# Ledger of designs, part 17: VH-VL binders against o27280

Target 1, 266 residues: o27280
Amino acid sequence: MDSMNVPEVLEIKRIVEESESVKTFIFSWDFRREVRPGQFVMVWDFRDEKPMSVSLIDPVRSEIGISIRRVGEFTDRVHGLSEGDLLGIRGPYGRGFELMGRDILLVGGGIGMAPLAALADEATARGMRVDALVAARTADELLFLDRLEAAGVNISTCTDDGSCGFKGFAHERLLTLEENHDMAAVCGPEPMMFQVMRILDERDVPAQLSLERYMKCAVGICGQCCLDDTGFRVCAEGPVFWSQELSRVREFGRYRRDPAGRRVPW
Key: E = the ipSAE of ESMFold2; O = the ipSAE of OpenDDE; V2 = 0.75 times the mean of E and O plus 0.25 times the DockQ between their complexes.

## First folded at step 26 (VH-VL; framework fv_bamlanivimab)

Design cc2 (at its last look DockQ between E and O 0.79; V2 from the best seeds 0.00; counts 0 for: pae E 7.1 > 2)
Fold by ESMFold2, look of step 26:
Structure cc2 (fold): chain C 266 residues (1-266), chain A 122 residues (1-122), chain B 107 residues (1-107)
Amino acid sequence: as target 1 above (266 residues)
Amino acid sequence: QVQLVQSGAEVKKPGSSVKVSCKASGYTFSLYAISWVRQAPGQGLEWMGRIIPMWGETNYAQKFQGRVTITADKSTSTAYMELSSLRSEDTAVYYCARDSGYYWDYDYFDSWGQGTAVTVSS
Amino acid sequence: DIQMTQSPSSLSASVGDRVTITCRASQSIDSYLNWYQQKPGKAPKLLIYYASRLESGVPSRFSGSGSGTDFTLTITSLQPEDFATYYCQQYDSYPRTFGQGTKVEIK
C-alpha cells in the first residue's frame, strides 16, 4: 500500500521546547521516503489530522522533526503528549524549496521559520552563505536562533515590540539589509510574505514563498484553489511557490478563509 | 511607541452624523487593522467594525451596517469612523484600537486611543 | 453572534485576596479569548491573550485558563491598582464580542 496515503504510526522519540508555545516533535524516519525542506506531513492524533511543516531533516540520525505551535484544540492535545506517545504521520507532501546560487536570504515570521530552519541546514551543508531575517511579535517568540547561529547563519532579528533586534516588521528591516543575494526563501504570515515578495521582486531576487493555506491543496483536498482565474492550478503546485507564480494569484496577501470557507480580509 | 490619538469630544443632534479620527504613530499603519469599539455610559464594550488600511477592506457588525463607514488615509496614518442617522442611544465613548492579529496569529486589541465622547441630545 | 457571559457581574474583595472571574461562550471558541482591564475614564488595557498568555508588562499575579466554552481569569494577591472592570473578548468569529464586564470593587 502506498505509504503516502496511509498514516504510519510513529513513536515520539524526543520533544524539544523551542519556545513557550512551540515544540518540535522528533521521530525516527526511514529516508527511503525522501524529505525535502518546504515539504509537509499530515499529523494524525487519532481524532483529527492537520498539515505540519518539517523543521528538521537529519539523515545521519535517521530523524525528522516537526515543529508545532500551540494554537488550537488539535495542537493543544499534541502539546500534551510525552516522549513515547504515538502519532500518525502521512507524507511527505508538496513541492519543497529549490536552492540556487551561493548566497541565500531566509525571511521567516513566527512558526514560518520552521521549514526555513530545515532549508538553512541544507544550504549550509552545500557551502552556501546564508543570511536569515527572523521575525516575531516579541523576543520570546523568535525561533531557532541558537540552531541557526550554530550552523553559521548570519542572523538579523526583528520584533514588533522592539524587545530584540530591529523594532518593526520584517519588510522594514529588509529595506535596510544589503542586496547581495542570489535567491530568497520566505515563510510566515501571509501579509508579511506579500510585502517581502514585493521588495524582492523589485530587486530582481528570485524568491520562493511557502504558504500554509495551500498545504491541503497539495494533497488535493481543497476545491477552492482550483477556481483561480489565471488558469494556474494553485493546489497542484504548492505549498512552495516562486514569486512570479504568486504575482498572478489575486487572493494572495489580500484574503484568508475562515473554517466555513468564507473570504475574510487579513 | 505605538500611539493612537483620537479627535475631541462632540455634541450632536439626533439625525446628524459624526466623524471621529484616529491618528496612528510608532508602527507601520497599513499592516494592522484598526477596530472601532464603543461604550455607552455605564455599559460594556461593543465592537462596531474594522478596516485593513492596506486595501481599505472593512467589516462591520450587523447592528451598524448601513450607518457606519470606516475609512483610512494611509498618507496620514489616520483612520476615520463616521456614524450617520444619530440617535440618543448612540451616546457613548468611541475608541479606536489596533488589531494586532492581522499580521500575527494572535488577534487582540493591544493599543487603544484615548476615546472620543459623543453626546447625542436635544 | 457568539455571546460571552461573565460571572459575577460584580464582586467585592480586599487587598491580598484571590479573585476568580469566569467567562462562558455560547459556542466553542477554542482558545481564541482575550482579557482586558478597564479603569474609570480610561481605555481598556490588554492583560491576557489566547486564553492564557500574559501580555508583556502585565504582573504575574494575573493568569488565564480554559478552552472551548469556559474560561477563567485569576488574580492572586489582589493589589490596590487591580480594582477595575474586567472584560473577556472572543476572536473566533465576527463580530468580535465582549462579555458584559465584571467590576472588582474594594470590600
Scores: ipSAE 0.033, ipTM 0.592, lowest interface PAE 7.1, mean pLDDT 85
Fold by OpenDDE, look of step 26:
Structure cc2 (fold): chain C 266 residues (1-266), chain A 122 residues (1-122), chain B 107 residues (1-107)
Amino acid sequence: as target 1 above (266 residues)
Amino acid sequence: QVQLVQSGAEVKKPGSSVKVSCKASGYTFSLYAISWVRQAPGQGLEWMGRIIPMWGETNYAQKFQGRVTITADKSTSTAYMELSSLRSEDTAVYYCARDSGYYWDYDYFDSWGQGTAVTVSS
Amino acid sequence: DIQMTQSPSSLSASVGDRVTITCRASQSIDSYLNWYQQKPGKAPKLLIYYASRLESGVPSRFSGSGSGTDFTLTITSLQPEDFATYYCQQYDSYPRTFGQGTKVEIK
């Protein structure tokens, strides 16, 4: 087996509290192993393993960041860790984002902003104009605003309750924005992504969308992350997909597979 | 402001059907699921099923499979719950509730209708 | 189906009292638990979601804790408007299920 598939035990260098439910864990990283925004790693707490998006890529400090939302037992355990504690990391895996053009629109919801934050850093470093639509249910769940602002990103916020920015959903806010971009990158709840994709398609804006599905092996073997009958495996062909690819996926934004492989609505 | 307004009280005979409506306002109807929950007199809450209006996808509790039909009209932002083959045990207050589970990761009932009393008696 | 069992079924308390209600799931539901308050003749009201997240507008005297199978709703200082029935609800799997309820009555 490739050395890439063997978890490397890494020390948590620091922890950034992004919100009440989200923490970013920082690790030293050997950048001889290339990592791209949109790729994910498998995080192993020596009991269980879960896929997590890379939210920070810092070649200067030789660090990566993994943002983890507290959503279950595994993440509860991880959130209980402290600086200096150990985690197993293997990867990176999957297809990351591709940057093109001069102007990029990022549309993110909740923890979906994790990979987009990393993409924002790369895009700005390349001299691109970056606009970001950051959505959450409430203001306190908006992620990476300070980081994005510091990077020179033009931020527009959207919250369901109007506690910050536009009151409504991301796609509703997007409809009020008239400017087109050379490309868009989208990550968040699939229902959000689905609506955003539709608008972007109508506007002829090339879009990449990052899916967050249940993944087991991360190496395209187990097939548990297959999307319908398309043959797409989120861990192998994704998690970043072009809108044209996702247009072939009937379940996109509609339903998903649980760990038992059952079809369940979101 | 999010509001769910249900139809009025119903009195039905055993074996008949009842259809309760739930008109939603104050949000994008198609993007939030609607759940139906009933409560028999002096009893607890019982989840019956859910619909995602955008797709018309439904999930029913097994207990009600074959008797319950949940539908949604996006044009009127109204959800419906029809229960057939009514029994005395179906006497309850029926609630519609907005279910956030479709759009966001959390799944809770953050908005409720006022309830519809359905009485099944011979 | 996942069974939710609340304890106690009822309790009597006075204004200012600390009230604790327990909810136990028949299997692990991680943190996929909500708490609701219901007053007579009214629809339930969401208090806590995801085990410990306070819903907007809910007083800070309400708090939730727990993970896995055991959960707790706590009212630090009971107020007159808090006399009601409380329900836990899991959303780990279908069907969604509620606890049988805990009625908080005036002592």
Scores: ipSAE 0.515, ipTM 0.827, lowest interface PAE 1.4, mean pLDDT 93
ESMFold2 (binder alone), look of step 26: mean pLDDT 92; pTM 0.936

## First folded at step 27 (VH-VL; framework fv_bamlanivimab)

Design dd1 (at its last look DockQ between E and O 0.75; V2 from the best seeds 0.00; counts 0 for: pae E 3.4 > 2)
Fold by ESMFold2, look of step 27:
Structure dd1 (fold): chain C 266 residues (1-266), chain A 122 residues (1-122), chain B 107 residues (1-107)
Amino acid sequence: as target 1 above (266 residues)
Amino acid sequence: QVQLVQSGAEVKKPGSSVKVSCKASGYTFSMYAISWVRQAPGQGLEWMGRIIPMWGEANYAQKFQGRVTITADKSTSTAYMELSSLRSEDTAVYYCARDSGYYWDYDYFDSWGQGTAVTVSS
Amino acid sequence: DIQMTQSPSSLSASVGDRVTITCRASQSIDRYLNWYQQKPGKAPKLLIYYASRLESGVPSRFSGSGSGTDFTLTITSLQPEDFATYYCQQYDSYPRTFGQGTKVEIK
């Protein structure tokens, strides 16, 4: 009963341009509604509603930030908004990351760094040692580097074109990095996450990976976010999964489903 | 540096087939799709299909379904396009291109092979 | 299949001129449109992706705009090396389709 939240209409307090294609929208937030890194919200622009990861969780200033990449009609409209404009927000939803141990590795690709930036803030606040491998196509698409550095995170970068850091993919850089972490958190392009998961599993590093799938209800009722081989609902049992849970998912890294439910390649 | 090097020009008789190779270097071959695009003399560009080498899965334009086979060999970082039942209108330059749509969200062809001229005659 | 229609089919211009090329999709493709340059005897080269984002290493005199069905490529100060044929290409759906091309001739 009462499983679906009604969107709360909130004023955009500030907008931070993180890159040419990514903006962070900051809202006042009452933290009696707790928010954990890895959870998501449904953002409503009064025409359409899409899931977005929370990238900033600041109970002291009573603020949350939502980082949105401009990749389609909905996100184009949201990027056209200004400070003071309104958006509807439902949530938070989903299972967030769980921290363990003293040493954590973050592996993020593109906008996938958004939930990991929030996790990095929590991990450093708990006194954990945080290493981050930040990946993008090119240097100007690397996200949150200054924020991570200010938090005391040890950063390695990689870019497809070699314009910053290691030239190549995140999993290739990972093979050259130290293997001594208590856990890892991974978010980014699903092919990246698949390859990173394989390496971390081989090294016996407990890993949590955040998946992206089409969502409709966000509360586990409609089944639109289900993973084929398991019936896992990304909005309820995820979006954050342990690598052991994902090892049973045939579709992971291979294909996805469009809004009509058709199997499509990535 | 990303490079796609294609096999050399071919002259073929109608009714035969052609298999064009595309050897990739400078990146992890399995992580990007390879698309095939052709261009008839004096004409525009026509997408034929693509393959995702990690899984060996190919996707074809309807026009070529049944005549084209796109494959990849991860061990040699090489993609192949085979076109069968050739006819004169298949005379074209055939390009392979690295397709970013599998890994990153912006889907474009950011690196192209030099092209393979295929002439179907006599 | 989504039909992409370019105009003009060809044009002639002088060094320093501002040149515009248009591309119309038969249905909305959001901003899922790329622009390529092809010089005679050479493979195409990516200029613009996602309708308006400039590829790395492409001169800033090139720009793209538009969304939905109508898109433009602009060259703000035509140079001799810009003699080429330009193609738009949609990636909203499969099959990927190209415009028929616009040949730019330098006087």
Scores: ipSAE 0.406, ipTM 0.750, lowest interface PAE 3.4, mean pLDDT 88
Fold by OpenDDE, look of step 27:
Structure dd1 (fold): chain C 266 residues (1-266), chain A 122 residues (1-122), chain B 107 residues (1-107)
Amino acid sequence: as target 1 above (266 residues)
Amino acid sequence: QVQLVQSGAEVKKPGSSVKVSCKASGYTFSMYAISWVRQAPGQGLEWMGRIIPMWGEANYAQKFQGRVTITADKSTSTAYMELSSLRSEDTAVYYCARDSGYYWDYDYFDSWGQGTAVTVSS
Amino acid sequence: DIQMTQSPSSLSASVGDRVTITCRASQSIDRYLNWYQQKPGKAPKLLIYYASRLESGVPSRFSGSGSGTDFTLTITSLQPEDFATYYCQQYDSYPRTFGQGTKVEIK
């Protein structure tokens, strides 16, 4: 395989409909190129390019999965694709999750469950006990439940409207859970992650959190994904950060940068 | 149940200021934004601004920039909208609304206060 | 600012009628559009978010469609309680802006 920075044109092997708005695109993957949960790839539809988290890592089948939420023009186009269609993939990039201990807690919201699903597979394969708190606005937006269950993950759900599981936010559900874990991995809306991080810190649970920012180059050059006051590049130093690192990031949970680099509220 | 309860009707003179309160309950106050929307008699809806209570950061429509101040008190779960230099054109019903935009990718106003009538007359 | 234009400004309909309201944005807003219902003397009520998603508790006779610049709210069979003013609202950019409203009146 050539340079990882050159998109490889890959055929969509399968498409899994995860929800109304989320599809997982499965590709054949040469695992001579290592990929870790929490890393991302740049997906190129020959018009635009967007970073996407890897949600499935299957060395047995030599496949990876990329879960994409339909949220804009690019993703609309991608969601219109069929099996056999082509996409450009370059990567993987960024720092992925690290696993430690015996018991791990996953806290995910919405599409944030994508990287966590991959992590869950690895953790369970290693014989770890995995608890997952899966959050969404409504029941039909909960992702990967069947997959997680099949992997032996202990799932707790929460929805804003109470349509499934605990009625409320993930951090609220977390407060009702007394059990501590050796580590936690968190991904979802930053307000969620912020609150969850706070709780985990209070409980002395080491936590890793995956951030989402507008990433252009994915190689730490353009600076588009730089986090204020730290200089952290989400594509290079992240997207997975330890809670101690994020505690230094002023903008975490507060605001973000748009494609023009302007500060915008969440 | 999510509730937003606003302060009572106001009658103000031109040039004065009005401060409307919006007390939220039934949800975690800091997890949602609060938007303010006004409606002049017989007219449509006009967005004025939004605050993220957790951080105290507010955004305003340019039309009201420098004249409107939106604040929030997390300890009392109350948002405030203060409009200064009142004009007759500011006569309207002012609504606070829970704004999901801070937490979710969908920015909608799913819960509204009952509205506060503000009348500006000499 | 993004201007939202609704059509028509008002319409008369009967119970059981199919009602269609359109909303046009001055520029593409993807699907970042909500629909609200407002009855006289009451606060607006969220009906549809993200162009086509039905808010919890809203009857299925309400539906939204569209993307980009053109959007539609449809009431398949108008009920007595549906006589109200309807507003579209974009959240693609700040400031948030509303359409001028469409008043659905009894014929």
Scores: ipSAE 0.615, ipTM 0.866, lowest interface PAE 1.0, mean pLDDT 94
ESMFold2 (binder alone), look of step 27: mean pLDDT 93; pTM 0.950

Design dd2 (at its last look DockQ between E and O 0.70; V2 from the best seeds 0.00; counts 0 for: pae E 5.5 > 2)
Fold by OpenDDE, look of step 27:
Structure dd2 (fold): chain C 266 residues (1-266), chain A 122 residues (1-122), chain B 107 residues (1-107)
Amino acid sequence: as target 1 above (266 residues)
Amino acid sequence: QVQLVQSGAEVKKPGSSVKVSCKASGYTFSQYAISWVRQAPGQGLEWMGRIIPMWGEANYAQKFQGRVTITADKSTSTAYMELSSLRSEDTAVYYCARDSGYYWDYDYFDSWGQGTAVTVSS
Amino acid sequence: DIQMTQSPSSLSASVGDRVTITCRASQSIDSYLNWYQQKPGKAPKLLIYYASRLESGVPSRFSGSGSGTDFTLTITSLQPEDFATYYCQQYDSYPRTFGQGTKVEIK
């Protein structure tokens, strides 16, 4: 077992409350170990382990941030932690985003904005023009708006209930936007990503999409995150995929595998 | 405004089949799932199955496997629930409901049809 | 299947009363629980989703709490229009299942 696969016990340096259900946990990071937006780490609370996207990469402060949404027992425990508490972190894993061109579009839904926030920082630092379409069910679930704004990102919001920005889904908002970009990065619910991908393909905008699957080993061995018909392992070949790769994935936007490996609909 | 309008009451004989329709309006039909829930007289709610109109794929409760078929017609924004081999125990009000959990991980029924009474009697 | 058990099955209360209804899942369902209100002859109405989130248009006197296996619906001050049957519903796994219901009656 590679040394990188052994969880490093790290102290929570800071906690940022992003929303009622999302916290960003900040850790000191040795950047001799490279990390890219779109990659994930395995977070271990000494009882269970879950994959989490890196949402902050700060080489200046030598810090990374991991944004975690409170959804279940594991995340409940993690959300109960305080600054100074310990977590095990191993990684990073997976394929991250690639940046190309001058103008980039980010389309994120809910916690899917986590990896995109990190990508936004890199893109803006490179002098790229960044537009971000941030989607959530309701206004209070929109993530990283202040951070994105501070970075110089042009933000468009949409909410299902119209509590902020465009009333509707992200892909619906996207249809109202006429501007094309050199590339797009997408992360959120798969139904959203599927629709967004379709639109971007029609517009000939190269797109990368980050998938979420049940990942157990994170090293491409257990096969729990394999995608049907391709054999793609989300933890190894992903989680970031190009649209042309996902076009080969039949289950994309349709269903996923549960921890038992059973097919379950979205 | 989101509306689900169901077909009218049915009276059926045991062994026959019933097909209930649910016409949706006020939203993009293909963007939401439709669930079917029934309620026997004086009883609670029972989930029967769900369809994702975009894909035409349906899932059913095991109890109804082999007897229930849920379909959707995107061109008419209408979902259908067909229950075969009807029994007296199938006497109930059948509801269609918009399932908002397809897009988000909040899988709830935020809009309901008015219900269709199905009576199975000899 | 995940069994949902509500308590009590029925209760009598007066206008202005604090009402608490509990729902227990046979296994952990995280926060994947909804609450519905149903009045006689009407379809159910969504009140709470994701254990504690209030549906738009629902009065603030309604609240939900809990995670894992134990959940609670609370009405801080019962109003005349609140006399109805309430159902919890899990969406952690298929099939989706409901509690047996709690009927809130006038005392």
Scores: ipSAE 0.460, ipTM 0.816, lowest interface PAE 1.3, mean pLDDT 94
Fold by ESMFold2, look of step 27:
Structure dd2 (fold): chain C 266 residues (1-266), chain A 122 residues (1-122), chain B 107 residues (1-107)
Amino acid sequence: as target 1 above (266 residues)
Amino acid sequence: QVQLVQSGAEVKKPGSSVKVSCKASGYTFSQYAISWVRQAPGQGLEWMGRIIPMWGEANYAQKFQGRVTITADKSTSTAYMELSSLRSEDTAVYYCARDSGYYWDYDYFDSWGQGTAVTVSS
Amino acid sequence: DIQMTQSPSSLSASVGDRVTITCRASQSIDSYLNWYQQKPGKAPKLLIYYASRLESGVPSRFSGSGSGTDFTLTITSLQPEDFATYYCQQYDSYPRTFGQGTKVEIK
């Protein structure tokens, strides 16, 4: 009665180096606690706790994978750990992706491919046709390509510097791709997601987008979103939102908030 | 390839203004921010502000607010920086730079103009 | 404003030397740090982004490390073209700020 959402301390079973800056940490997991693509966990290193994307959901091997990009002190400490070391895991939390139809487009930028890799596994297991547009600044930052290929995903790549695939941004590549998907799932830098969402909305493709700044449900009591009589802005739900929900969010793709709550450019 | 070409050197009197142009080519102009960075003789680099051409929105270092205006003309793929109420301390080389911070979480200046020398003298 | 302090302010070195330049931020900037090289009369050139990632076309003798407040640029074997001024730059917060520079001079 005195506690809730206490982290379970788990041993790191395996570490996969996905790139210079991204590692996937694999844990044994009891799938009576179901995990859906697009959900996140809170990772505790016994000093601090941060939300992290679930990138591998393998009930057959009873394994969960959590992909972590090295971005600061917390993730630097975690990247310094070895197999056999301990981490606390709470969750899963948040609203995951919903699959519909038979043809899905995935559009991922950088670490945003992590939850989409998990979704690709589920979609292919259901017999869906999966196309993925995988974006990064450079070729060495493209994530999960071998895994997606092994799953039967049709991959298109783009890099800002042209070192692999299409030279340019994900939304520029998207304009040159076919328009016939039943749905799309998008995750990556918020400016990328805004531009991709605009194109998908113009094409009438139902789209779900996973946003980092709306992943606040797991730090205790959260989800204090204002009730909107129009039913639009739902602060308590996420990190996955439908494009219709995000079209009313003026700040999406344009601003973020600093710790004092002031708007600042991305 | 990405190229930023700036307007030529200028000599200005104190109290006047200067407007430096930066013409971009080799990429989709609206998709990257343009930052302005200056360097006084023998000194380091100082960020002045930037603009995101897609939105037409600029933000400025507090030191320059009220004196600097940064604009972009998407039809000519050209950014402009205007600095008013010039002082001798504004003598510097002024650079424009392509800034990836709008699109990627890797915010760096990956392409620079050749620089525009601005001299403010008696 | 986040202050970026480089050490040393200048150094003299010979071709083949190993050079280490440090950069300290006045508060944590996580890994949001870049390194630039500038030669006299030229615009700066990006070397390292995101604290440790080598920009395309930059020789592998350059490397970056660190996170939080303390960062290091290392050149493992100086070449004649490496004599320049080096700047760190943070992008954790606005305004973007640069270190004061480290001039690497030929002995």
Scores: ipSAE 0.113, ipTM 0.612, lowest interface PAE 5.5, mean pLDDT 85
ESMFold2 (binder alone), look of step 27: mean pLDDT 93; pTM 0.951

